# VHH binders against o26223, part 61

Target 1, 191 residues: o26223
Amino acid sequence: MKLLWTSQHIKVTVHIDGKVSKMDVLEAIKTRRSIRKYQDREVPEELIDKILDAAMCGPSAVDERPWHFIVVRNREMLEKIPEVHPYGAMVKDAPVAIIVCCDSSLEKIPGFWVQDCSIASQNILLAAHSLGLGAVWTGVYPLEDRVEGIRRLFSIPEHVIPFSVIPLGYPAENPGTRDLFDPDRIHLEKW

## First folded at step 21 (VHH)

Design YD4
Fold by ESMFold2, fold request of step 23:
Structure YD4 (fold): chain B 191 residues (1-191), chain A 124 residues (1-124)
Amino acid sequence: as target 1 above (191 residues)
Amino acid sequence: QVQLQESGGGLVQPGGSLRLSCAASGFTFSEKWMSWVRQAPGEGREWVSGISWSGGWTDYADSVKGRFTIARDNVKNTLYLLMDSLKSDDTAVYYCAKHKYSAFPQTQDEFDIWGQGTQVTVSS
């Protein structure tokens, strides 16, 4: 198996009888946009499984892996999320949403679960994009009113903290790529 | 400077109607759940009705269902309670209250901002 390598791209090779990803990892990172409009089209369970597999590949503090995921497809529940989560208005129009949660009983280092769940959430966005889906991260934590609203809506126990709600589906918009690189944010050796 | 101010109370006969208003300031009203809570003389506070931030989800105490309607105007930052078919049991001071959580309340300590109240008196 001959690897194709360029200075601009990192290729992931798979076995001959496996699928090859259509998107380079750096391309996925640079072209992913928040998608808030979705086609009236189901997202197959197999794609959700791939996305959640990717979410769980993220590093975590001391390998604590505090994350849990709630997959929401029920129309009535999707329509209620915006009522407890104002900036999640697009969720009612999505075919599916993933709620990223922290089980605080799994914390090994206090307070790092936010970073852990952020990593899992970003992996969900990238994996969805690589599979031809659009998604957006809507923040729940640290807004206590919304954390408790989501907790009660989904019967989430007190020791489990809803972190984010990520609606996803086949995109019905294309906001285009942005160039956000800012060299002034890079400091060599010191501030 | 967070403030809720009720108005529209008064004296009305049984079977009558009344509309209460609550003007909100000092917080993002359009992102918060709101309720009306009432207190009759010598009694504890009783939750009357609640409404989600958008107005799309409402609920009512059994004692007022079918007679009262909660509504909100997020442009004017105002909460309303339309009261129809009033009974003597509805006599109370009516308070506007902001929820701590984006959920219908389970206990009375789930409100963190209260108005001054407006008196509603239903008598024959």
Scores: ipSAE 0.387, ipTM 0.750, lowest interface PAE 3.0, mean pLDDT 90
Fold by OpenDDE, second read of step 22:
Structure YD4 (fold): chain B 191 residues (1-191), chain A 124 residues (1-124)
Amino acid sequence: as target 1 above (191 residues)
Amino acid sequence: QVQLQESGGGLVQPGGSLRLSCAASGFTFSEKWMSWVRQAPGEGREWVSGISWSGGWTDYADSVKGRFTIARDNVKNTLYLLMDSLKSDDTAVYYCAKHKYSAFPQTQDEFDIWGQGTQVTVSS
């Protein structure tokens, strides 16, 4: 009785193709978490470009696209941001941060820039997550002390309003996923 | 009620030291930048020193650099000014002031809360 040891070659299909499996949009939305701890690893410029491309793909009121982005990699500046933002402590630990701003001169309808910049900021978070990075939205607007603090720190013109600071990096934490669905917040036809 | 209350002023000889305190109440002290401002007799108000909310960022007027140290205790809601090597020219009423912005002040209008002040007299 020759015990034929069938070497089940577990074909570990090492997908050598460095294709970062693209996360689908629903997965990105559902699994995204605020990440406040980062690895000591640089974020490639290519990834930042992709994130910024995504940031600019969101809708805006009457297509006004009022957003500007400041990409910050300078360590001194990253360390100063927490001083003007009391809840931005994690920024000093990030290899890069994006400051989302509104140029008021680009507004076609007053007030919608908040939605526009929010959409841009959210797209940054989703894109970052889909690319294997962690990020967090730190609110600047509408708090005047933070707005002016960031403005002066980065010499932002008066007609440009800093809206959010988003540190990014490879995540050094995994907070897990959350189920945030709440049927009590859904109203059918009327309140 | 929003309030700043200075203490620790007094009469001191040249070369002496004082520690001023400012007790804050009625607002979230730990999130706000703070400064000391002084006014000598017959003179305008002069910014002396400022400190970020965390205390990680400080600055001083040239006239007090190397002699004064600003500090804060966010648990105690207290701002401090340690004054060493005091000079006659340091004689003034010293005010604690809350910043409107998370930045060093450019004008007196960038303060929204003031204390009543404490008198510091440097005289031999």
Scores: ipSAE 0.866, ipTM 0.935, lowest interface PAE 0.5, mean pLDDT 93
Fold by ESMFold2, fold request of step 23:
Structure YD4 (fold): chain B 191 residues (1-191), chain A 124 residues (1-124)
Amino acid sequence: as target 1 above (191 residues)
Amino acid sequence: QVQLQESGGGLVQPGGSLRLSCAASGFTFSEKWMSWVRQAPGEGREWVSGISWSGGWTDYADSVKGRFTIARDNVKNTLYLLMDSLKSDDTAVYYCAKHKYSAFPQTQDEFDIWGQGTQVTVSS
């Protein structure tokens, strides 16, 4: 067995009796569900590091990587998010939330940052799921009332655009999996 | 039709109390932040108090803190302002206003729907 030290922002430890669980990527994609109920249990910093590492692995337009992340653990702040985001009620019950933001000064091709931040957000959901956590994407952009609400709540500057708020924690529900494949959505060669 | 209609204004003596109401219709009131804004004679509009959609987060101008209470009833689509310990400086037309954003306002142009106003006059 060996101890792996990659960098300060991530750490991986493998033990003789322990194992780092691995989920097939297709299984992760197919079984991930939005989780809105969480155990009263802290999420360790090292899991958040792994999730954010995964978020930053996403492709971006011209490798512009416009994303920034705010990690929120403060109860007062988590309790205020639903006040600026009416459909984010579960955030106050989460041990932690990640706010995905775009720094518009990092854009290299205007207008693709939404795709870039969507990719990072989905990677957060998948990584959380693979680590035994549950998460849900709550939409902020393009709703201007939510964007400005989140911006002011977290002192986010004007050139930075909050895109999504993702509460996460150890799940306290299991909604099961779904079979969503629809062949009618597939078009060969043309419409 | 989108409407905000204030009521409950009137003449009161200093130290008195008054309760303003604002009936909302034509939009999803229970999802929107709301404020009271006042305009004294010969003055610009002054933000008085604001309240989040749920009512769980409120704030007040320094001039009214401890004397005024903002509240809302999302079942009746009604915004309230309870005004206690009134003084002559509180004389104004009071408007209810819908926020553009889910935030306390930084400027007066952050409201997109205004009521007609109700006169409050504090005079002995």
Scores: ipSAE 0.375, ipTM 0.751, lowest interface PAE 3.6, mean pLDDT 90
Fold by OpenDDE, fold request of step 23:
Structure YD4 (fold): chain B 191 residues (1-191), chain A 124 residues (1-124)
Amino acid sequence: as target 1 above (191 residues)
Amino acid sequence: QVQLQESGGGLVQPGGSLRLSCAASGFTFSEKWMSWVRQAPGEGREWVSGISWSGGWTDYADSVKGRFTIARDNVKNTLYLLMDSLKSDDTAVYYCAKHKYSAFPQTQDEFDIWGQGTQVTVSS
């Protein structure tokens, strides 16, 4: 029995009138794409606050919550980020970027901070998408050249580790959705 | 094999100009910050100039500011140093060096790859 998964075209009705249609969590997850082109439009602080609130709602190892966030709107700084991140060219075109960092002094169990910051970063992406924004995760950690580049650029203390840079803005592209389900990656009871 | 190879050094009169080149191989040159460092006889190594991976960000030592220009061609995997208004004090072996970090170096330990150097002699 070939389960014909009919790709139901979830019509994301982008209501033009600023009413952020409430996107359900599965829709947000399934329809989220990396957005690297942005409109020449500022992102309201209220949306950033909602995104950051979401970023802090993820679980962390033994509830260590090691994350910090640098919100960058300064054009000069946004333009410098690509210089220290070779694949961060889109950051200069974004009205805002969030740098996710780990405060190592808050880490209770070594090594789990990567998971914690990853969860926070993903929540930023999902929240942004649900709010009608586009974002992309640009990896900083664990590449030392980028880590130190971002550290120095933003005068980040040594005990704080920059993890990711996430530019955000109203999307100026629509890459479409992907079906990434792979049944070959599912094992029942045993490998 | 990872390699940096300098060229373009030579003897020049005061006020003259030289263009140094550094050919990079064995690593992704286009993603790395690069610098020129020089060592005069009997002196320690001195940072001369640095450049970001894109070339969009450059910096210079005060001693060469306004006279030297650092540039790069990522297609050719080549770093350049244009030296104008050369002075006797510019006499040194000039080294090309790869940065460990995407930042201007604070210490000599922030370089992980060095060339063999090219001799620049400024003399009347």
Scores: ipSAE 0.863, ipTM 0.934, lowest interface PAE 0.5, mean pLDDT 93
Fold by OpenDDE, fold request of step 23:
Structure YD4 (fold): chain B 191 residues (1-191), chain A 124 residues (1-124)
Amino acid sequence: as target 1 above (191 residues)
Amino acid sequence: QVQLQESGGGLVQPGGSLRLSCAASGFTFSEKWMSWVRQAPGEGREWVSGISWSGGWTDYADSVKGRFTIARDNVKNTLYLLMDSLKSDDTAVYYCAKHKYSAFPQTQDEFDIWGQGTQVTVSS
């Protein structure tokens, strides 16, 4: 049975009109792109709430749910983030950013918080995309310069670890979709 | 190999000017905050000035504020210190230092790479 991979170009028609087209989960995953350009448009709090709700719905090790989220809308703070994150230039152009953090005191098993916060971060990206927003994951952890830079900038306590900074907004770019499927990365039963 | 190499030091009269340079290699200079730190004879290390990776943020010790200017060229992987209105008290070995963190240093332990230093002597 030859799996004819028909490259269905999922045309994500971002309807500019206020109707949040509901994407199914596979569509959201496959069509999501990093968005680094944003419209001069505010993101409603309702959408942020939905995104954060989604962020908290991911699994975590032994249900430890170690994540915290800093929602940043302050223009001055958004403009400062690039100074402590060399690849965070787009943050200054975003109407809002979410900083995903881990509270180490909530860890039940050491080290799994990275996975937990990664899942939360990815859910933020997917949820944002499904809601017609663009976002990008700017890595903070495990780079100490960025971790401590963000920590100091936001006065984050020592037991809380900044993990990622995710600017988001209405997209001002359309980078298109990519086919990232690689069958060579799939092994059956054994390596 | 990770390296910082200072140059531009020398003997200058009070009121004179010097320009120090620090050539960086072996790491991505453009991503890192940098500082100048000096050590006078018989004294501890004193932070002089710091600069963010972009150069957008700068800070100075009170002792040099208004006289020194820190700058960087990320294309050339070079840090600079422009020193004007030099005083005898500015006599020291000047070190270029890479920050561990994307922040101005709070302690001397926040540097992970140091140059060999360049001697600045201010004397009549």
Scores: ipSAE 0.895, ipTM 0.950, lowest interface PAE 0.4, mean pLDDT 93
Fold by OpenDDE, look of step 21:
Structure YD4 (fold): chain B 191 residues (1-191), chain A 124 residues (1-124)
Amino acid sequence: as target 1 above (191 residues)
Amino acid sequence: QVQLQESGGGLVQPGGSLRLSCAASGFTFSEKWMSWVRQAPGEGREWVSGISWSGGWTDYADSVKGRFTIARDNVKNTLYLLMDSLKSDDTAVYYCAKHKYSAFPQTQDEFDIWGQGTQVTVSS
């Protein structure tokens, strides 16, 4: 059965009336794109709260939940982030960024925190998209220059590890959707 | 091979000017913070100036503030130090150094690559 994925132009009807159309989970996953251009528009705190709630709903190893989140709205700080992150230029244009961190003191099993924080970061991206926002995952860990740069910039304790910086805003670009399905990456029963 | 190579040093009279250059190779220069560090005869190494990868963030030691200017050309993989109003106390070997971190250095251990240095002598 050749699933003819018809490229339906998902018209993201940005309803002007602030009612973010609820995306189903598969739609959110499939249509999410990295957004690096943002409107000159503030993101309501309510939306950030929803995004953070989603971020904390992901599974973690033995339920260790090692994540912390720094919400950055200060314009000066947002402008400084690109100086410590060479690929974080878009952060200066975002109205808000979330820094995902790991508190190592919360780890129950060493090393799984990377997975935990990755899940949290992905949930942030999906939640943002579902709420009509654009976001991008800018990697911090495991690059020590970025980790320490972000650490010092935000006075993050030594036992807390910056993992990712995620700028968010109303999107000012539409990169379209991608079909990333690759059947060659699927192996049945054995390689 | 990872390398930093300083040039532009020399003898200059007090009040004179020099321009130092540091050519970088073997790493992605445009992504790294850089500094100038100097060492005078019989003294320890002294941090002089630092610059972010983009050049948008610079800082200077108090001893050189207002007289020295750090700059970079990421296309040419070159770091610069413009030194004006030179004083006898500026006499030192000047080193180009790559930062380990995207931050101004707190210690000398926060550099992972050094040049061979270039001699600057300020004398009447």
Scores: ipSAE 0.866, ipTM 0.935, lowest interface PAE 0.5, mean pLDDT 93

Design YD4
Fold by ESMFold2, fold request of step 23:
Structure YD4 (fold): chain B 191 residues (1-191), chain A 124 residues (1-124)
Amino acid sequence: as target 1 above (191 residues)
Amino acid sequence: QVQLQESGGGLVQPGGSLRLSCAASGFTFSEKWMSWVRQAPGEGREWVSGISWSGGWTDYADSVKGRFTIARDNVKNTLYLLMDSLKSDDTAVYYCAKHKYSAFPQTQDEFDIWGQGTQVTVSS
C-alpha cells in the first residue's frame, strides 16, 4: 500500500489509427473461427501487408522458409477459383484471397514444406482475425486435381506447389466461440 | 463401373444441327471437368470443347467457336454438345472424356476416362 497507481497517461496523447481492438494471443487462437461470408468492403493493402508479414514469422524446417504468396483481388480470377475447387464457393464472394505456395527449390530438407506452409497458413488466419477480418483455409494440396488446376489458373511454375487458398474479408457472420478441449486426446508419458 | 456412353451421332447435311449426349456413371460427375474430343478419319484426336464441373466456365477450339455449345446437367449426369452450322470438316468420331485435373487440357494424356465414341458424318 505504500505506492499509488495513477489512471492517467501523463501528458502525451497518442492516436491509435487503423486498429479496432487489441487481442491477447490465447484469445485470438481460441476465438478465431472460419469465416465464409464477407461484407462488400475492400480490404486495405496495408492489412494484407501485415498479414503476410505475420505469415513469414512462422518457424520452418531448418529455417528453409519455402513459402511464396499470391495475393488475388481480380474479380474474374476469384470467380474462377471455385471452378477449380468445387467446395471453395465462398472464394468468389471474398474481396481478396491469398494463395500459399511452396517453392521446392528452397527446400533444405525434402518433405517438410507441408508443415512449413501449414504454419504460414495458420498465421494468416490468426493475423486476419486480430485485424478484424475473417478468413478460412481451403485445401489445395495434396489433391492433385486442385493443385494442377490452381497452378494453371495462376501460371504457377512446375517447381512451385500451391498449398492452400485463403479467402478473407470483413466478416458478415459471427459463428461464436467453441469449447473444443478434450482431455481424452491427452496422453501422459505414453500413448 | 466407371462409364461414359455417347449417343446422338449420325448422318447430317451441311448446315445442319445435331445434339450429342454423354451419360456418365460410376464417378461423381458433378465434381469433374469434362470435354468433347473428336477424331477425323486418318487423323489424331482434336480437343473440341471443355466445361468446368459447375458449367460456369467453358472453352472451345477455334475450329468450332460460335457453332458448338457445350453444356451439362449435373442432376442427370449428362454432358451435351449442341452442334450447329455443321460442315464436312466436322466429320469425326466424337468422344466424351473426363479430365484428370480441374483445368482445360494441354495434352490428351490429361483425360483418364473415355467413352466409346459416336460417329458424326456431315455429307450431302
Scores: ipSAE 0.377, ipTM 0.733, lowest interface PAE 3.4, mean pLDDT 90

Design YD41
Fold by OpenDDE, second read of step 22:
Structure YD41 (fold): chain B 191 residues (1-191), chain A 124 residues (1-124)
Amino acid sequence: as target 1 above (191 residues)
Amino acid sequence: QVQLQESGGGLVQPGGSLRLSCAASGFTFSDKWMSWVRQAPGEGREWVSGISWSGGWTDYADSVKGRFTIARDNVKNTLYLLMDSLKSDDTAVYYCAKHKYSAFPETQDEFDIWGQGTQVTVSS
């Protein structure tokens, strides 16, 4: 009776499916929240690159793409931003911030840059959220005191307009989701 | 009505101290940078001191460094200037001014609201 030791090689296919659970776009939009508290954890450069890539994928008026991005990781500078942005207190607690700017020299049609930079800013927020980060849009433009404050702090040229400051980090809060659908804001065919 | 109102000026001897106050009304004070500016008789306006909205950043003219202290109370909407070791050269009308920008002023044009001023006279 030859006991054939069938070594059942249990191929534990460790599906190291590093399933970066890809959040679909609707989920990202619906579940995104402003995050103002962050973990004491660095954000990998790879994630910032992905976020910036997303930021540049939005449409712009006549494809003018007027945006520039300042990535701020320097702790001293992050701590200074709240002094020139009174409502950006959370920036000092973030490991990184992105300042979205418009280069006015790239504008093909005046005024659309606000929409362009808004789209870029929103894409930053959505991308961050989809990657497991928290972020918040802190408005700079159109408030002159903040615009000039940020400009001087970062030595931004006169033809470049700081638009938003977006701190990012791994979230240290969970504000939950909310339903913002309002049928009263929908008009059919006419107002 | 938008208003800045200075108080606390007066006559003091050299080496004396004064505390100026500036009451703000008619605008959001707590998120604005503020400065003191003075004008001596026959002279132009001179920036004296500035403070960020939080009070975290302060700066002074070289002429008053180490002697004057700028402060603010955002709950009371009040700006202060503590003046110690006063000199005859400190004699001036002192104005409270709101910054246009969240930065220390580079020119006199970077203020958009001014008080009426309070007289400070340093004389033996």
Scores: ipSAE 0.864, ipTM 0.934, lowest interface PAE 0.5, mean pLDDT 93

